# VH-VL binders against Protein krasavietz (kra), part 2

Target 1, 172 residues: Protein krasavietz (kra), of Drosophila melanogaster (Fruit fly) (q9vne2r244to415)
Amino acid sequence: KLHKAQASQEAKRELQQALIDDINDEKPYNEITSDIKDFSQRTNIPDHEIIVIIWSTIMSLGEWNKKEELVTDQAVRHLKNYCPLLQAFASTDRSELALILKVQEFCYENMNFMKAFQKIILLFYKTEVLSEEIILRWYKEGHSNKGKMHFLEQMRKFVEWLQSAEEESESE

## First folded at step 1 (VH-VL)

Design a7 (framework fv_dalutrafusp)
Fold by ESMFold2-Fast, scan of step 1:
Structure a7 (fold): chain C 172 residues (1-172), chain A 119 residues (1-119), chain B 107 residues (1-107)
Amino acid sequence: as target 1 above (172 residues)
Amino acid sequence: EVQLVQSGAEVKKPGESLKISCKASGYSFTSYWINWVRQMPGKGLEWMGRIYPGDSDTNYAGKFKDQVTISADKSISTAYLQWSSLKASDTAMYYCARLDYGDYWFDPWGQGTLVTVSS
Amino acid sequence: DIQMTQSPSSLSASVGDRVTITCRASQSISSYLNWYQQKPGKAPKLLIYDASNLETGVPSRFSGSGSGTDFTFTISSLQPEDIATYYCQQYDNLPYTFGQGTKVEIK
């Protein structure tokens, strides 16, 4: 119970360290994915927790510019290299939502990232890490209130574009 | 309107089986956890377990793991709580409650199903 | 399992009084604590989430504070409609656990 909770936290630290080691060893992403899937199976850590550990680990590897004008593009360039890894664990609505909420929380808690949210979400959409369905659901029904109105306004034009593209596809 | 509507009150004898229901409406049933919470007469709230209807994944509190079965039928947006053999100690109000999309809080709640088990 | 200890088990106060309820977790749960109100014969209703955030439509006289293991719920000016049992609930780890409840009565 308490020991199981502590063991779960130890397992999450083990996953984070293994991921750091694999990245430093320059393993191909399909090998990293396989290692994480084996770990998830052994420890029973679900994909929606795995994906946020991956996100947190990737962000911990960056040395972030304190100027908001520079950090957004820096973050997008850094994350682009890890989209295949994130995609491997974004197979469920729950995992996708967990990721978007964690990105929102990170951007809110790190003031220099306040304007980075929309571009990070756009990157994840373009690389098929996040689906149109989950982005629209987050926008309509999102349950994180950390900077909610700020991030909703930031996403407004992108969401309008998604809805417009959906209408065009529907008319085909 | 997002709501959960539970089945009506039950009066049972020890040893009988029972299955109570929680019907969801106004949202995507397969995208949210449904939780079951017990409240014995005059006592507090006890979380029993939950189900994710999209893949039927379940979690149970240790106390309830071998006492009840939680299931769901996504074709009719209904979750279930079932006993194979009721005991007098199962007398309680049973609530279903949706866990919000971020897995933070319970809202909405069903109105409750009162289960009375007596000889 | 994370144990939630709530105090007091019951209290009586007058309309307009400030009411304070405390909740203690057996281990750190960060801010992952909610407060619910349950009126007689009714299902619980969410009032406060993530320790200190007021749910939409809930009167501003309700507030929450705390982090880690020690949490406080306050009604700044008790109203007759506030007569209920109040529960804290942690969502840091499964199983979700509730405090034993605090029954609030008017004198």
Scores: ipSAE 0.006, ipTM 0.483, lowest interface PAE 14.0, mean pLDDT 87

Design a8 (framework fv_dalutrafusp)
Fold by ESMFold2-Fast, scan of step 1:
Structure a8 (fold): chain C 172 residues (1-172), chain A 120 residues (1-120), chain B 107 residues (1-107)
Amino acid sequence: as target 1 above (172 residues)
Amino acid sequence: EVQLVQSGAEVKKPGESLKISCKASGYSFTSYWINWVRQMPGKGLEWMGRIDPSDSYTNYAGKFKDQVTISADKSISTAYLQWSSLKASDTAMYYCARYSGSYYEAFDIWGQGTLVTVSS
Amino acid sequence: DIQMTQSPSSLSASVGDRVTITCRASQDISNYLNWYQQKPGKAPKLLIYDASNLETGVPSRFSGSGSGTDFTFTISSLQPEDIATYYCQQYDNLPYTFGQGTKVEIK
């Protein structure tokens, strides 16, 4: 009946609503994760699309301060609660890259978040949502068509630190 | 013409209160931050704080947080800097400046300055 | 607070000379740096924003470069009207902080 693109759009809206309902019902994250995995299997939506929907849904639940000084800390505090959920769908390099690119796009499109990118990526690194390998790959390959120079510069010191850690691991 | 026009020079005694103004014209007042910058005689520039006129939210440099109050009246497109009790050390030129706030943050429009002299 | 240090504090040069001023941040500020010109008795004027972008209406003899902690401001051919104090300013974090200024005068 429906073209694949329309069916996919309907499935994504269904997932977003189900996730909102689960969060409003205060379900444990393990149960939310199971619900989403069941949905993924039924609809055949890959993890790299699921993780983007989870990110967008979580960010839509925040009432964001328009001040740069407040919004970064607010976002980090909000996102800490959902890191286990994001980690469950960061199963491949493709999923991790999709998440980095979506965070980059969001921060570029929302001016008050322009300086939040590095702190959000650092949070995801510390909580094992994003791996050292994919962060380095993103940096070296220069992924994304939006705000590339700004976000690469934000990440420069963190990437240099990651590269130092990688060299130390190899030298042991 | 986009401009910020500040109130005239003030001569005050220690302990007196003062409120100086910065009137915006030629642009949407509530769409840009207004900043206050101090320059003591013969010295450099010091950022004091800023206000978002849309909701009167303020940020202050720590040094100035308990010394001055920044406010704005969006109905007359005017920002204010106020002291409850002036000190001789407040003698300085005070500038207001607009923050160009889009992708790049710079003070693109400045007021002409208000000279405040505090002496006994 | 992020400390901004300019060098030199003052310089004297001849009309037509290339003038270079440096600005050093106490920590990495990426490219979040502006340059302002202040003539005696006047308000500062924005010349360069985001380290290297020339403000509209500013002569092309002015330029900026650098990223991270070390930044350079250059006047390729000094003119008499360029006699002023020049300030760098970081906007990576609050509070915004300025360098101490570099006074440019003619020999």
Scores: ipSAE 0.000, ipTM 0.471, lowest interface PAE 15.3, mean pLDDT 85

Design a9 (framework fv_dalutrafusp)
Fold by ESMFold2-Fast, scan of step 1:
Structure a9 (fold): chain C 172 residues (1-172), chain A 121 residues (1-121), chain B 107 residues (1-107)
Amino acid sequence: as target 1 above (172 residues)
Amino acid sequence: EVQLVQSGAEVKKPGESLKISCKASGYSFTSYWINWVRQMPGKGLEWMGRIYPGDSDTNYAGKFKDQVTISADKSISTAYLQWSSLKASDTAMYYCARQGYDFWSGYLDYWGQGTLVTVSS
Amino acid sequence: DIQMTQSPSSLSASVGDRVTITCRASQDISNYLNWYQQKPGKAPKLLIYAASSLQSGVPSRFSGSGSGTDFTFTISSLQPEDIATYYCQQYDNLPYTFGQGTKVEIK
């Protein structure tokens, strides 16, 4: 069990380093995606864990502004470059939920990102990394206790907009 | 069919108050920002500010923050732009325009026909 | 505030000509740029969003390109109904800001 856990942790570190190397080598996203999919097949690490590793690796590559008002726009611009990569591993509800929960955790643990959550989720929605369905599910029942009321309030207007679109679709 | 219909042209004297309107139809009024854009005669477009009718949250461009008030009435799907005391320099065409909720959808996709405001002695 | 500068301020071209307008942002705005057409006496109309995406119902002769600070708007074959003033607008940051406009006239 312990031996298996250690091997799994080594595999995750190997994936992070390989991803950093691919990005530094300026590989096109289809090649990076292929490399990660081959790795996933070899190591049996599922997509919902892969997407969290991709997120953490991408965020580790940024040099973040300490001012809350500046870091939000910086983070959004940085993440936009990697949305095709994240989308490739957002294949299931479980992967999408894992990502949104990890973003929530990151923003809570890094205080200068407290206001960034909503804008990051909007970016992921616009780029089809996160579906309307999973965002609504997160809002209603599937979310972490970390900063819960703060992040729910940030998302209120966006969720109201999503729900209005659903009502129009139902009326059709 | 999405429509924004603005109130008619106004002729006012300096120092008078004015409130112009933008009535929305064909969509969920509370789910989209309404932006106000000024165009002085023969000049370009200037963004003045916006309101999210769902909670009356507002943003203003700095030069307009103390000059105008933007408001909305959800019960009649109408947004407003108001001056307490008009100046001759407020003479312009004023447009309202709809915007999707987010910064990524920051394009103004539907526009009202405009309200011409003339302020002269 | 982000400053948007258009070039040229005005141009005259013949029907069928290729027309190019440029827009420069005072700082990096990625692809958060729109192009609008305003015909005399009418409200502006969205033509291009996100620097290069054509709005539904807009003729394919209109196109946009660029990222960062330098952007281009092109009409591949100018038509009489294209007589208008064209504006770029950034939406990377508040306040939203427009270029000064480019007036397109037919010779």
Scores: ipSAE 0.007, ipTM 0.492, lowest interface PAE 13.7, mean pLDDT 86

Design d1 (framework fv_danvilostomig_arm2)
Fold by ESMFold2-Fast, scan of step 1:
Structure d1 (fold): chain C 172 residues (1-172), chain A 118 residues (1-118), chain B 109 residues (1-109)
Amino acid sequence: as target 1 above (172 residues)
Amino acid sequence: EVQLVESGGGLVQPGGSLRLSCTASGFTVSSNYMSWVRQAPGKGLEYIGYIYSGGSTAYASWANGRFTISKDNTKNTVDLQMNSLRAEDTAVYYCARDSYGDYYFDYWGQGTLVTVSS
Amino acid sequence: ALVMTQSPSSLSASVGDRVTITCQASQGISNYLAWYQQKPGKVPKLLIYAASTLQSGVPSRFSGSGYGTDFTLTISSLQPEDVATYYCQQYNSYPPEYTFGGGTKVEIK
């Protein structure tokens, strides 16, 4: 049990290091994606865990401003560079939900990111990392208690627009 | 590489309708974000609306209800349907690409003139 | 509604002059501001985004600065080809309702 958990932890650390190395080597995203897919197949780590490792690795590469008003823009700018990579592993509902939950937890645990959540989710929606369906599901089902009311309030206006836009897209 | 070409402009009677089309090349509208912006003669730029890669739309408050943005991924086109046209809708209409989902526009079409008069 | 105010509405300067155009937002917009150049009879062209990032191919004499509510576009040495109307645009609003400033017409004396 312990040995299985230890092997899983070592594999995840190996993936994170390999991803850092690929990024530092300036590999194109299609090659990085291929490397990660090969790793996933070899280690049997599912996409919903892979995408969380990719998110954590990307965020670990940032030098974050302590000012709340500056860090939001900095994070969005940094994350844009990696949206194609995130999208490659966001193809399932479970992977998308895992990502939005980890973004929520990250923003909750890092005080300077408390106001960044909505802008990051908007970026992921615009770049097709997160679907309208999963954002609405997250909002309605409230899968995480970490900062729940704070992040629901941040997303209220965006969700209202999504609900309106979804009806318009469906009808005409 | 990236080109945007508008078509469909012309003279329209007040109360009439007109559909503008924007043909994109060098990128796909299925994976990008598009906007319509207009400019009345001698006036400034005025935002009309936006269409996301997934097909959802958002409009300036004044445009909502009269103007509709849609896209055809197969034809790689973005359309602006204009209804109940008024003299104050006379303008050059531009389609513009959102650089990376950031709501600023790195490529613009040449514009198409819409004149609403009797 | 978020209003963008540009100043001046027009200016005349000599070739080689430093030209400054100001844009003020009615509320804080962080650095979500772009600048466009529109030459007479031509389509708008993106100059600067994120308040200070120069678009590829734009001459280095153009620069942008500012954060929050006050923004500046500077042309360090005005050239004849810079005769144009310049527009700021905020992109902080959600849902998407982006507002352009009224424009600043730059002419050579």
Scores: ipSAE 0.008, ipTM 0.534, lowest interface PAE 10.0, mean pLDDT 85

Design d10 (framework fv_danvilostomig_arm2)
Fold by ESMFold2-Fast, scan of step 1:
Structure d10 (fold): chain C 172 residues (1-172), chain A 118 residues (1-118), chain B 109 residues (1-109)
Amino acid sequence: as target 1 above (172 residues)
Amino acid sequence: EVQLVESGGGLVQPGGSLRLSCTASGFTFSSYDMSWVRQAPGKGLEYIGYIYSGGSTAYASWANGRFTISKDNTKNTVDLQMNSLRAEDTAVYYCARSDWYEGYFDYWGQGTLVTVSS
Amino acid sequence: ALVMTQSPSSLSASVGDRVTITCQASQDISNYLAWYQQKPGKVPKLLIYDASTLQSGVPSRFSGSGYGTDFTLTISSLQPEDVATYYCQQYNSYPPTYTFGGGTKVEIK
């Protein structure tokens, strides 16, 4: 099954390049979405891997500031432009969880992004890329070991607010 | 063209309740966050609370427990339910639209006056 | 609990003057700051968002700058129609506890 893994990796690289090309060609997001879905069907790449490729590709398009406070703002502004694309592939619990875990990994591996995690997750929540359900699942059980304590601490107040908002919506 | 129109303001006695409504037109209402902001006569702007496009709410600490914000995408309205009103709640009440990505208010209604007095 | 402090509370200047208003946050708010203009008897109008981005339709004499805790609104050449109270607002709190500054009243001498 090594051959199958190699073919899958080649398909992922092809998808990244196709996505870069579509973005550079300034295609409407509905056309980019259609291109990616067609590619996914032909290559048998599941949605939870597609969304990770989209995230990685989008982040590769940015030239990032090394100052922690400046990079957070820069990242949010950059990602705003691609939320419709991410949302199109965030339709399953697994895809949403894969995305939040990849964002966590990225922020941990790029130290200037350590404080950006909460703001990026908030952006994705507000744009309906990430659901309250999956953010709460990640907080309780789904997070990676990379920077675990840092990111749980960053998200503590946000999660408490999500929980209180849920209680208020159910109150009579 | 974006329009926000508040209604429901008026005179109410201390301890009373009042419901304000804000009717939106000229944009995809379901896609936007909405807020309520008030201004007492001769005073500054004071944030009351926020409702996300998805329906989750958040309130200024002084408003929490007395004020409730709700959103109806079929009617294109955002409402503010005000309970246990005090003289200090006398103000012009504005609804305001927030950009999906940020919490700034790009469009405001004309405001509706609420007077809490005996 | 994030407090926004504006200075001055009021100012008087002549037509054509450069006017500067400052806004200070009690905590780091990155660039998540907006400026609003409220003319006498009118509703507030968004002038600037993300600290320095001018809203469409707002005259180019208005500009904003700042990052973190210190922010400035500048009117490069004050006009009679600029008589108003100006408010800053932060939108970097979570939960959304968006705070306005106390306002700066701008009058013409």
Scores: ipSAE 0.007, ipTM 0.554, lowest interface PAE 9.5, mean pLDDT 86

Design d2 (framework fv_danvilostomig_arm2)
Fold by ESMFold2-Fast, scan of step 1:
Structure d2 (fold): chain C 172 residues (1-172), chain A 118 residues (1-118), chain B 109 residues (1-109)
Amino acid sequence: as target 1 above (172 residues)
Amino acid sequence: EVQLVESGGGLVQPGGSLRLSCTASGFTVSSNYMSWVRQAPGKGLEYIGYIYSGGSTAYASWANGRFTISKDNTKNTVDLQMNSLRAEDTAVYYCAREYSGWDYFDYWGQGTLVTVSS
Amino acid sequence: ALVMTQSPSSLSASVGDRVTITCQASQGISNYLAWYQQKPGKVPKLLIYAASTLQSGVPSRFSGSGYGTDFTLTISSLQPEDVATYYCQQYDSYPPSITFGGGTKVEIK
């Protein structure tokens, strides 16, 4: 039990390092994606765990401003470069939900990111990393207690817009 | 207190149709994924499909085209419409609530028996 | 679809015995596994989720373990009220790709 958890933790650490190496080598994203998919198959790490490792690795590469208003813009600009990579592993509803929950956790645990959540989710929606359905699911279910009221209020207008769009899409 | 109560089960001839209804209390269907799961006599659990709070549905491949899930947020009910029934559809049908963000079932209805026989 | 295989399909044991049921996934599912208990004539009841977390109200004699593809449900000291069929369920795949194991029937000898 403990031994299996430790082995899994080592595999995830290896993936994170391999991803850092690939980024430092300036590999194209389709090649990075291929390398990670090969790793996933060999280690049995599912996509919903891969995507949070990718998120955590990308965020670890940033040097973050302490000012809330500046860090939000900085984070969005940084993440735009990696949306194709994240999209490649947002293949299931589970992966998408895992990502949004990890973003929520990160923003809650890093106070300067408290107001960045909505803009990051909007970026992921626009780049097809996150689907309308999963964003609505997260909102309705208030899955994480970490900053729940703050993040739900932050997302309210965006969700209202999505609900209007979803009704039209489902009628087609 | 959370409760789910199924109704509408009974005897149906092969090729017939039947509509099952699930009434929820203690929570709102509009905020949850609701699923149907069946169990043939003496057999295991078999997933049928779900309906999301926004109205989106998805079905196991074997059920697609014959079974339709719908909901009424005002009545707080989830229905399963079953068409072109076959003898192998004989089963107890359960409605179940999926825990938010984690697709395991924290609450189940008591089940309703559907018998497909001549 | 991701296949879940349970072993054994049935077992008979005495009150007080340690009972172990195994569940194997056809591909890695991390810890996204739940266990259900279904007593004769009753509805399924959630026992364990996240492979090892006991649902509130479930006796401590029940425990789950495993990660990836291999999982076990253990009853440390079988009681008469534990006579039931036990099912594993993966939830690594979102609906409608939910998969249940075939079940393990536990009876008193």
Scores: ipSAE 0.007, ipTM 0.478, lowest interface PAE 14.1, mean pLDDT 84

Design d3 (framework fv_danvilostomig_arm2)
Fold by ESMFold2-Fast, scan of step 1:
Structure d3 (fold): chain C 172 residues (1-172), chain A 120 residues (1-120), chain B 109 residues (1-109)
Amino acid sequence: as target 1 above (172 residues)
Amino acid sequence: EVQLVESGGGLVQPGGSLRLSCTASGFTVSSNYMSWVRQAPGKGLEYIGYIYSGGSTAYASWANGRFTISKDNTKNTVDLQMNSLRAEDTAVYYCARGEYYDSSGYFDYWGQGTLVTVSS
Amino acid sequence: ALVMTQSPSSLSASVGDRVTITCQASQGISNYLAWYQQKPGKVPKLLIYAASTLQSGVPSRFSGSGYGTDFTLTISSLQPEDVATYYCQQSYSTPDYYTFGGGTKVEIK
């Protein structure tokens, strides 16, 4: 219903503000994670929605360079600080897919981030925020129509590397 | 004024290599996707591959392994390295600027083309 | 592999005729289709993108329609300067990005 949708939207704004406050207070990631998990249980907001709120909040904290070549490195450096927090809510294929789709949407809607997608996904792979399995699933069938050709082509070499690494892992 | 100018075409023997260059003016290749498309005499258009503004490349299945696309943002150029050339690679080679509208990709500006002839 | 099939391969029509060219994809490509015009001895020129959006500067007698697998380019009133080969092009499928159709040659009787 409309009333339930309004209550849910208010809860999500409360979570975003609480996260900003915790970050500004320089709380340890374990404490921030605990606070968010308590909030999730109280409000029944699932991990696949929580991880999107965390992503959006982290990106809202940056003052982004307008040049594509500079913003990519800036974004990667900024996001490295929050990978443990994102990982804590990347508990299911559903939450991982929600995150990669939201990153795709953000990069598409913010033109200066068009080149950043592959490097952000690589960061999340290296820090175990995103699994090989979900990245391959996204590439084959899970991607958003927003910027589809841009991001599939940008990811081609990385996906080929993932497939080669999988083959090597299976060999003796 | 957006302009693309190809160079480097010429006569090559079968098995040989050739490098084509595309010089862009009126925009920066760091801001757009750039592609190579060829057309054999009297035949249709055939996509070769492209390079994303960030440097990642993608190729038509038939071109993968023989053709390599690269760019130099400082010189504002896009290159096509062609190896193991065959008679069937004889064509006019076009450099084209890629653009998207709601994820639909298309080429809004084309160079005049440069002829590559592969024969003995 | 995704194949783009154009029909007819060639046609002859009179000035003022309505001309239709079709393009069929071997699988669904949404609206990720563009049309190009190539006049004899000239470079290709973009006419339409996203199946139905007319490129700036292209005469309004050109229009595109279709979605999924079946697409049509229409010239509502053929003019002498429209003598050209017309190509459709998909941008949906990987790795053969921007696959072109075989072309349709339009001539005047």
Scores: ipSAE 0.006, ipTM 0.485, lowest interface PAE 14.0, mean pLDDT 85

